# Ledger of designs, part 27: VH-VL binders against c3mjb8

Target 1, 104 residues: c3mjb8
Amino acid sequence: MRIKNKIKKRIIELIELAYITARKGDLELAREYIKLAEMYSRKGRIKIPLKYKRMFCRKCYTPLITGVTERRRIRSKILIRTCLICNWQRRYVLSRNKGSNKEN
Key: E = the ipSAE of ESMFold2; O = the ipSAE of OpenDDE; V2 = 0.75 times the mean of E and O plus 0.25 times the DockQ between their complexes.

## First folded at step 8 (VH-VL; framework fv_pritumumab)

Design E7 (at its last look DockQ between E and O 0.06; V2 from the best seeds 0.00; counts 0 for: placed apart)
Fold by ESMFold2, look of step 8:
Structure E7 (fold): chain C 104 residues (1-104), chain A 123 residues (1-123), chain B 107 residues (1-107)
Amino acid sequence: as target 1 above (104 residues)
Amino acid sequence: EVQLLESGGDLVQPGGSLRLSCAASGFTFSDYAMSWVRQAPGKGLEWVSWISGSGYSTEYADSVKGRFTISRDNSQNTLYLQMNSLRVEDTAVYICAREDYDFWKGYYYFDHWGQGTLVTVSS
Amino acid sequence: DIQMTQSPSSLSASVGDRVTITCRASQSISSYLAWFQQKPGKAPKSLIYAASSRQSKVPTQFSGSGSGTDFTLTISSLQPEDFATYYCQQSYDTPLTFGGGTKVEIK
């Protein structure tokens, strides 16, 4: 139980570091951090929390920064996020109170 | 109702130390990044420090690097600012601010502010 | 560091006036700009984020515009409660930086 918490801490540290690194413009290093976080998650059998899972492209592992590494469009109550590196898209449907679906 | 309550402000001499606290209630504290922002009497707002919701990432203004340490205790819903080697120019009201994320637009922003606690550095 | 230059530093206006406040960034910050209101002795109040997105419960006379380096806060019809100091702030990169403030005073 204790070792799983330590591994989860490391996963979160790496994803946060990846986002900061990508903001500084080093996308290659940022992707390396995400891949390492994914490796810890797989080997430790620890699910990455949804908040952090949504911070990077699940296809190319680039951290997603609005207007920099990703494009966001809202069309017909659907949020479409497009990774500008590999063009992978993910769709999100707006929930009950149009225009917001906060993670809390 | 989101509430942020700062405490620990005091009168201290230059070179002294002080620890500020910000007690949070009405929300899941660990979900939100936090900042300290200060305002010298009669002056504008100046960002001091930031800490991620997890507590694992921190950032500091150049003027306080090496002297101030931001931290948080997510089990006690409390944000801290340890201030060492205080200078007269650190005199200010220190305000904690909560940072939220708009998932649909993809932006972080400050959405709630405390009332502040006064730190006076004078001999 | 990204410098934020806010103009004017102060202005005088009457209830019902249209007020505009500008903010210029030293480099492009895309739409990573926020506006805050503060009255003396009170906590700041968040108004606008992402350059043009109004915070919850913020009255509709407040609007924001701009992208890149030049941004504007507009108060379309000044209300008695709108006399305050207004700050812009960039969230594009750390250190987070504020403009110098614009004090809106009653004429």
Scores: ipSAE 0.704, ipTM 0.862, lowest interface PAE 1.0, mean pLDDT 91
Fold by OpenDDE, look of step 8:
Structure E7 (fold): chain C 104 residues (1-104), chain A 123 residues (1-123), chain B 107 residues (1-107)
Amino acid sequence: as target 1 above (104 residues)
Amino acid sequence: EVQLLESGGDLVQPGGSLRLSCAASGFTFSDYAMSWVRQAPGKGLEWVSWISGSGYSTEYADSVKGRFTISRDNSQNTLYLQMNSLRVEDTAVYICAREDYDFWKGYYYFDHWGQGTLVTVSS
Amino acid sequence: DIQMTQSPSSLSASVGDRVTITCRASQSISSYLAWFQQKPGKAPKSLIYAASSRQSKVPTQFSGSGSGTDFTLTISSLQPEDFATYYCQQSYDTPLTFGGGTKVEIK
């Protein structure tokens, strides 16, 4: 249990590092960090928390930074997140409270 | 202080080409998407083009698609607009604008604008 | 395309006056509306985003309200430096579209 928690922490750190790295303009290195995090997740059988899984493109592993590597748009009460690198899209149905769903 | 300075505006003939530049300073240029917006003399504003912070993705208004190309050099903190096959109706002040995003509220918005550079297309 | 109808196109006011400018969208844009100010020969200045959120360093006399299709910019007490042209802009969908502008002139 202790080891798993340690690995989980490392996974999160890698994802956060990837995000920062991507913001600095090094997308290639950032993607490598995400890939490493995914590897740790698989090997350790540790699920990446949803919050962090939403921080990167699940197709190309690019950290999703709005305006840089991600575009968010609302169409017909659906939030569409688009990876600007590989065009991967994820759709979220918006509830009547639009503000709460944009955090996804 | 955030600064955006457009240049390259000139008088050109229809069918001609022109390249505009927007020099950015006072912020991490690559962190922000940028747009070109134009204003014809005595008229309103028209969105022209958009480019992501990375420069990988671009969008264009239908009126300029296929004729204009937006690009950026993040190492030089410069935004560009290559305009080809210019038309009289392209006459306008071209303004570069920085797009920011409120991550908590989920809104895109322009927070800084240049003063623009005048492009005149006339025979 | 989303059409933005701004009214009035111009108005005359005095210092200290309450000024109201309206913007109507051809379809619901939720709160994806911005207001900005433009003076002749100067860079546009962003005032409000998200319909009601003031941008940094924007004076408190400026406020935005509305949602859906109808929006309002209010200048509670017009200052000498507030004489300018004001525009609304929707950021709900591309292409981004602007209102026709409202010129606030000295009475």
Scores: ipSAE 0.300, ipTM 0.820, lowest interface PAE 1.6, mean pLDDT 92
ESMFold2 (binder alone), look of step 8: mean pLDDT 92; pTM 0.916

## First folded at step 9 (VH-VL; framework fv_pritumumab)

Design F1 (at its last look DockQ between E and O 0.70; V2 from the best seeds 0.80)
Fold by OpenDDE, look of step 9:
Structure F1 (fold): chain C 104 residues (1-104), chain A 123 residues (1-123), chain B 107 residues (1-107)
Amino acid sequence: as target 1 above (104 residues)
Amino acid sequence: EVQLLESGGDLVQPGGSLRLSCAASGFTFSDYSMSWVRQAPGKGLEWVSWISGSGYSTEYADSVKGRFTISRDNSQNTLYLQMNSLRVEDTAVYICAREDYDFWQGYYYFDHWGQGTLVTVSS
Amino acid sequence: DIQMTQSPSSLSASVGDRVTITCRASQSINSWLAWFQQKPGKAPKSLIYAASSRQSKVPTQFSGSGSGTDFTLTISSLQPEDFATYYCQQSYSTPLTFGGGTKVEIK
């Protein structure tokens, strides 16, 4: 559907913009972009690709930037990502091979 | 094998325009953000522009903002840099670079570079 | 903009020497720092990212350290193929910025 594709594009654009904005130091504006992206996703019933979902905190909508808004630690073959804004945590089991996550 | 090949460099007069290309091969082009970096003769490296894998987001150095446009055609595995209103100080080798992402550590970084193409702006 | 100050601008060394290059950021960049090698007329080669992570196929004599504002590239034992110019680069925020470079020459 033509409309769904347009909405999907806007969602991705907003998430990318949010990440860049956060890296420039404007976290509040960045969060607003993420919130908007989530709203579009919900209203349009469009699933956000995993690659982009992993770019922000699902709880507080803050783009996750290592050392700034996120802490990453590896313990016992588990990656723990912690949002430094709201303390939200996500865990990932480490695979044997360091693969590119570009395929997600 | 990952390959990046720049082309389009030429001699142009100040105020002129030029379009550079970077042909990518050996990887899924659309999965990677790309940048242009330039190096004036005998000088260091200067970042010029960045574009996301999707092509929906772009960034520019202040020195080229409003004059240069970065774009990409993911169907052709090609990165572009449209350069308008060229200045003498734009003279440099222009290099395309691929930006990878380490998911486990959470960092973006350049992992592959082209050989570059020479742009000379002179009266 | 974040300024990257690299030192020294040049140095002379012999094969087998320990070489240290430093890079200072004008503000904290955490570990968003990379090191590159460039030989005349050649494309830059990525060595280190995330301040201390060595890229694939990079020889073990290369190592990176530091965080915040001060970073170091160390070549533990200089090899003949290591004579080149080295650059640091911050990826903390745009615009991305590079150090001025360090030319490692043969003594």
Scores: ipSAE 0.894, ipTM 0.944, lowest interface PAE 0.5, mean pLDDT 95
Fold by ESMFold2, look of step 9:
Structure F1 (fold): chain C 104 residues (1-104), chain A 123 residues (1-123), chain B 107 residues (1-107)
Amino acid sequence: as target 1 above (104 residues)
Amino acid sequence: EVQLLESGGDLVQPGGSLRLSCAASGFTFSDYSMSWVRQAPGKGLEWVSWISGSGYSTEYADSVKGRFTISRDNSQNTLYLQMNSLRVEDTAVYICAREDYDFWQGYYYFDHWGQGTLVTVSS
Amino acid sequence: DIQMTQSPSSLSASVGDRVTITCRASQSINSWLAWFQQKPGKAPKSLIYAASSRQSKVPTQFSGSGSGTDFTLTISSLQPEDFATYYCQQSYSTPLTFGGGTKVEIK
């Protein structure tokens, strides 16, 4: 197994664990898991897959749970996600294709 | 067409073991988290276990923790439930369920269910 | 664990009636609430997620409302095919939990 694949596996494991931990209410531990995943990403020069990047606040590393740690609003064909912990915002243009998981 | 087909249900004695399978088709299996949900005869629904699309993360109901193991083989599009130390109260129809994600609203939800396979635990 | 209390446990209604089923969570689950229909001997069918979002190909007589702890499934005009048991389910936290079910019988 290449070292790059080993590091990518660790990154994904940590982000998934962080989300589960946050849904159980332990945001402090969840943020520590995200910080570790980010460290592995930087050290190994491995980009976090988009699916997983969208699971946490890029500023404070809190996993984003709709209605709990983030607010979602649609304004003029734009989805706005707001982290309720640090007020970080990210905007997504609504795609013409139904059900896209990709950032527009 | 999304299809989920459970198999492996049987009659077993208390303390026995059984392995269930859920064959998936019509979608990219590794993109979806999966759950097992059970329904005792004449009773309501009870969540049993969950596994992430990657297979790296699992969760279990307290009643089955340490006895049941959820797993998946993404190359064979198959979900599994290994059930050990079976008890009479584990008697149920076991149903696999696919979890989808609505990115724009930001919710995970079950969107497809199998038909189930019956497990009977009796002496 | 989050307990989900459904009411009523059963009801009888005529075709064309408005049917209301309620579901209460033991703590706030925001809008992490789904509704399922199950007919005897069949797998559950997903109706609603996110408290009010109708699943694909679900007939328009079904609607969901509520947030926090109190949720409602409404069948605006009961059809003969709507005889079934209905379950609510929270996905706010594990263990995922279901209400006890509401059996809807056509008179």
Scores: ipSAE 0.776, ipTM 0.891, lowest interface PAE 0.8, mean pLDDT 91
ESMFold2 (binder alone), look of step 9: mean pLDDT 92; pTM 0.921

Design F2 (at its last look DockQ between E and O 0.66; V2 from the best seeds 0.00; counts 0 for: loop humanness VH .286 < .308)
Fold by OpenDDE, look of step 9:
Structure F2 (fold): chain C 104 residues (1-104), chain A 123 residues (1-123), chain B 107 residues (1-107)
Amino acid sequence: as target 1 above (104 residues)
Amino acid sequence: EVQLLESGGDLVQPGGSLRLSCAASGFTFSQYAMSWVRQAPGKGLEWVSWISGSGYSTEYADSVKGRFTISRDNSQNTLYLQMNSLRVEDTAVYICARESYDFWQGYYYFDHWGQGTLVTVSS
Amino acid sequence: DIQMTQSPSSLSASVGDRVTITCRASQSISSWLAWFQQKPGKAPKSLIYAASSRQSKVPTQFSGSGSGTDFTLTISSLQPEDFATYYCQQSYSTPLTFGGGTKVEIK
């Protein structure tokens, strides 16, 4: 249990680092961090929290940054997130209470 | 109601050290990234440092890198800024700010600010 | 680092006037631009994020526009409580950087 918590922490650190690295313009290094995080998750059988899974493309491992590596469109009450690197898409149904801040 | 209250500002000599605190209330502190922003007397705003909600990631302005350390205690709802090797140019009101995330648009932004605490570095 | 150039540095206006403040980034920042209001001795107040999204409880006279490198804050009808200093800020990349500010004074 203690080891799992340590691995989970490392996974989160890597994802956060990847996002920061991508925003600094190094997408390749950022992708490597995400890949490493995914490897730790798989080997450790540790689920990546949803908030962190939403921070990168699950197909090409690119951190998703609006206007840089991600395009967001709202159509018919659906949010469509498109990865601009590999064109992978995710869809979200819009909730009526749009004003809630998400966890950072 | 969201509240941010800075403390720890003081008069110190060049080369001295100081630790600032920002007490947060009215929200789940650990879910928000936080920043320190400073404002020299009669001047504009300057970003100083950033820390993720988890506390695992940090960023610093070049002007303070190696001298300042940002940290947080999520159990105490408190943000810290350890300032070492202080310089006269570090004189400013230091303000803590909460960073929020709009999931639908995909942007991070500051939505709440403290009143600030004055740090004066003078020989 | 991304430099933010804000103009004008100061302006005089009357209640009811339309006020426009501009901010230019040294490189494209997409829509990662925010506007803040600050009064003397008070905490900054967030007005706009994502270039054009008004924050909660911000009066409707405030609006933001622009993308890429050029951005504008507009106060459609200046109110007595709107006399203050305004700042733009980019959150595209670290280090986060601010414009030099625009002081809106009473004419």
Scores: ipSAE 0.799, ipTM 0.923, lowest interface PAE 0.6, mean pLDDT 94
Fold by ESMFold2, look of step 9:
Structure F2 (fold): chain C 104 residues (1-104), chain A 123 residues (1-123), chain B 107 residues (1-107)
Amino acid sequence: as target 1 above (104 residues)
Amino acid sequence: EVQLLESGGDLVQPGGSLRLSCAASGFTFSQYAMSWVRQAPGKGLEWVSWISGSGYSTEYADSVKGRFTISRDNSQNTLYLQMNSLRVEDTAVYICARESYDFWQGYYYFDHWGQGTLVTVSS
Amino acid sequence: DIQMTQSPSSLSASVGDRVTITCRASQSISSWLAWFQQKPGKAPKSLIYAASSRQSKVPTQFSGSGSGTDFTLTISSLQPEDFATYYCQQSYSTPLTFGGGTKVEIK
């Protein structure tokens, strides 16, 4: 319980660091941080919280920064996110009941 | 209701040190990145420092780098700014700000601000 | 570092006027632009983020537009409580930077 909480904290720290690293333009290092976070998640059998899973491309591990490494389009209440590095797309249905500031 | 309450502002001499606190309530503190922003009397806004939700990652304005240290205690819902080697130009109201995220548009933004605490650096 | 140039530095207007404030970034910031209102002796109040998205509880006379380098805050019909200083701010990269402010004065 204690060990899993420490690993989960480390996963979160790495994904936060990856995002900032990518914003400064170092995509290669940012991807290495994401790969390390994924390794900790798999080895420890710890699910990455949804908030942080949504911060990077699941195909190429690039952190997703609106207007820089990803494009977003909203059509018919569907959000479409496109990674500009590898063209991976993911679609999300917009929920009327979910607040923009709510955290899981 | 989200509340941010700064404290620790004081009159100090150049070269002195001061520690500011920002007590947070009404939200899950560890889920939000935080910033310090300052405003010199009669002047505009200047970003000072940023810290990630976990507290692991930090960023600083060049004018304060090496002198100021941002930190947080997520168990106490408190943000800190340790200010060393203070200069007259550091005189300002220091305001903590919460960074929020709009997932559907994909942008971070400040959504709540404290009232601020005055730091005066004078001989 | 990204410089934000705000114009005008001040303006005078009457209640009911349409007011337009502009903000220019020294490089493209996509839509990573916010607007704040501040009254003397008070903390800033967040108005707009993502260039055009109103924050909760912000009155509908406030609107934002633009992307890239050129951004506009519009107050469609100025109210007595809207006399204040307005700031733009980019969050595209650190250091985060603000425009110099636009003071909106009565008459």
Scores: ipSAE 0.802, ipTM 0.892, lowest interface PAE 0.8, mean pLDDT 91
ESMFold2 (binder alone), look of step 9: mean pLDDT 92; pTM 0.922

Design F3 (at its last look DockQ between E and O 0.06; V2 from the best seeds 0.00; counts 0 for: loop humanness VH .268 < .308, grease 19.2 > 18.9, placed apart)
Fold by ESMFold2, look of step 9:
Structure F3 (fold): chain C 104 residues (1-104), chain A 123 residues (1-123), chain B 107 residues (1-107)
Amino acid sequence: as target 1 above (104 residues)
Amino acid sequence: EVQLLESGGDLVQPGGSLRLSCAASGFTFSWSAMSWVRQAPGKGLEWVSWISGSGYSTEYADSVKGRFTISRDNSQNTLYLQMNSLRVEDTAVYICAREDYDFWQGYYYFDHWGQGTLVTVSS
Amino acid sequence: DIQMTQSPSSLSASVGDRVTITCRASQSISSWLAWFQQKPGKAPKSLIYAASSRQSKVPTQFSGSGSGTDFTLTISSLQPEDFATYYCQQSYSTPLTFGGGTKVEIK
């Protein structure tokens, strides 16, 4: 119980660190932080909250920074995110959720 | 309703120390990165420091690096700024700001600001 | 560090005028730009993020445009309550940096 909470905290810390690292231009190190977070998630059987899961490319593990490592397009209420590193696309249904960050 | 309330501003001599607090309510505090921004009397806005939602990652303006420490206690919904080796040029209103994220456009931005707390450094 | 050059530093205009404030970044920041309004003695108020996205409850006379290095805040019809200082701010890279401000005075 307590151990799971510590592992979840570490997962979140690594994803946050990965994003900052990618913003500084070190994409390779940033990917390694994401891979570590994914490893902790698998080993601990802990779901990554949706907020953080959406921060990186699910195929190549690059943190997604609008206009830098990803492109975004909205077509017919669908958000299309394209990773500019590996060209993987993902589609999201557009909704008017509250602007605060929520754990999932 | 999102609320940010700073406290701890005071008059202090050069070389002194001061700890600022920002009490947060009305949102999930640990989900939001936070910043301190300052404004010297009659001057513009200057970003001071940033901290991630978890508190693990921090960034500082060069003018305060090594002297100021940003921190947070997510169990008490409180942001802190420890200011050491204060200088006259640190005199300012210090304002905490919440960072929010627009997932649909993919940008982070400051969406709420506190009222600020005045720090005066003079001898 | 990314420097933000804001112009003009001040201007005066009449109620109903169209007001344009510009902000230039020292390097491309894509659309990672925000605009803030600050009235004397008050905290800043967020107006625009992502270069052109209006914050909730911000009146429609405010609009933002631009990407890359050149950005514009436009007040389409100046209202008496729009007397304030306006700041741009980039969030592309730390340190986060603000423009020098534009004081808008009503004639």
Scores: ipSAE 0.780, ipTM 0.885, lowest interface PAE 0.9, mean pLDDT 91
Fold by OpenDDE, look of step 9:
Structure F3 (fold): chain C 104 residues (1-104), chain A 123 residues (1-123), chain B 107 residues (1-107)
Amino acid sequence: as target 1 above (104 residues)
Amino acid sequence: EVQLLESGGDLVQPGGSLRLSCAASGFTFSWSAMSWVRQAPGKGLEWVSWISGSGYSTEYADSVKGRFTISRDNSQNTLYLQMNSLRVEDTAVYICAREDYDFWQGYYYFDHWGQGTLVTVSS
Amino acid sequence: DIQMTQSPSSLSASVGDRVTITCRASQSISSWLAWFQQKPGKAPKSLIYAASSRQSKVPTQFSGSGSGTDFTLTISSLQPEDFATYYCQQSYSTPLTFGGGTKVEIK
């Protein structure tokens, strides 16, 4: 496996670990994992896949968990995700199909 | 095993106040959003209020805004609903529900419910 | 507010029957639809979320389908323990709203 693929794998693992860690109640450690993943991404010039970038707040690096660290509301076919830690918001346009939305 | 147990239901007069409790066990309470849902006798379900796991954020139905207050004590694993200025139409079984989230699908949903506690508002 | 219209209000069926319950939203809610079961004096039980995702430990005879405004709960083969009242609920936007319920009774 090429070095870039190994780094990409590590980035994904860290983000998933951060999510699990946050759900277990250790938010500080979870943020550190996200920061580390971001560092690997930057140093390795590897883009983090969109699905994983959506797992955390890009402002404060907090894993976004609905009802815990994130609030989700839909208004006029727009999904609004609000980080409950730093109030950063992302907006998504909803499609008619199940599980499909577009990041704005 | 996840358990939710409501208490505090009573008979009160219109204009009165009442505080409901929901004791939670079997999970990390502080990391779950919670809601109150009520059911009038012989009627359907009505959402009342929501609170985030941290307690930072709250939401209310229009029918109870300004009268009801949702809160939680995460150290005691307890959800509360303070009800003021009670009306006859507030008569219902009040049920607490835990909210879960399917992150990959992006959906939140109720996955556990309590048995409920009866609140009767009558002259 | 989004109104949820559930039909029928009640139905009679026998063990082994295929049962279908429908729920219609007043506007599109994508797949933000859940189904619940409630028995008298008992806590509601969550069955389906996201229109078609079965919750953990829910029997396989229960399935959900639909998107947009029209949704269906299907019980492929009714079991004795399935006689109860069923509700749909939209989580597309607040306030969260429920259907009027469908009581499944023994024929």
Scores: ipSAE 0.354, ipTM 0.806, lowest interface PAE 1.5, mean pLDDT 92
ESMFold2 (binder alone), look of step 9: mean pLDDT 92; pTM 0.919

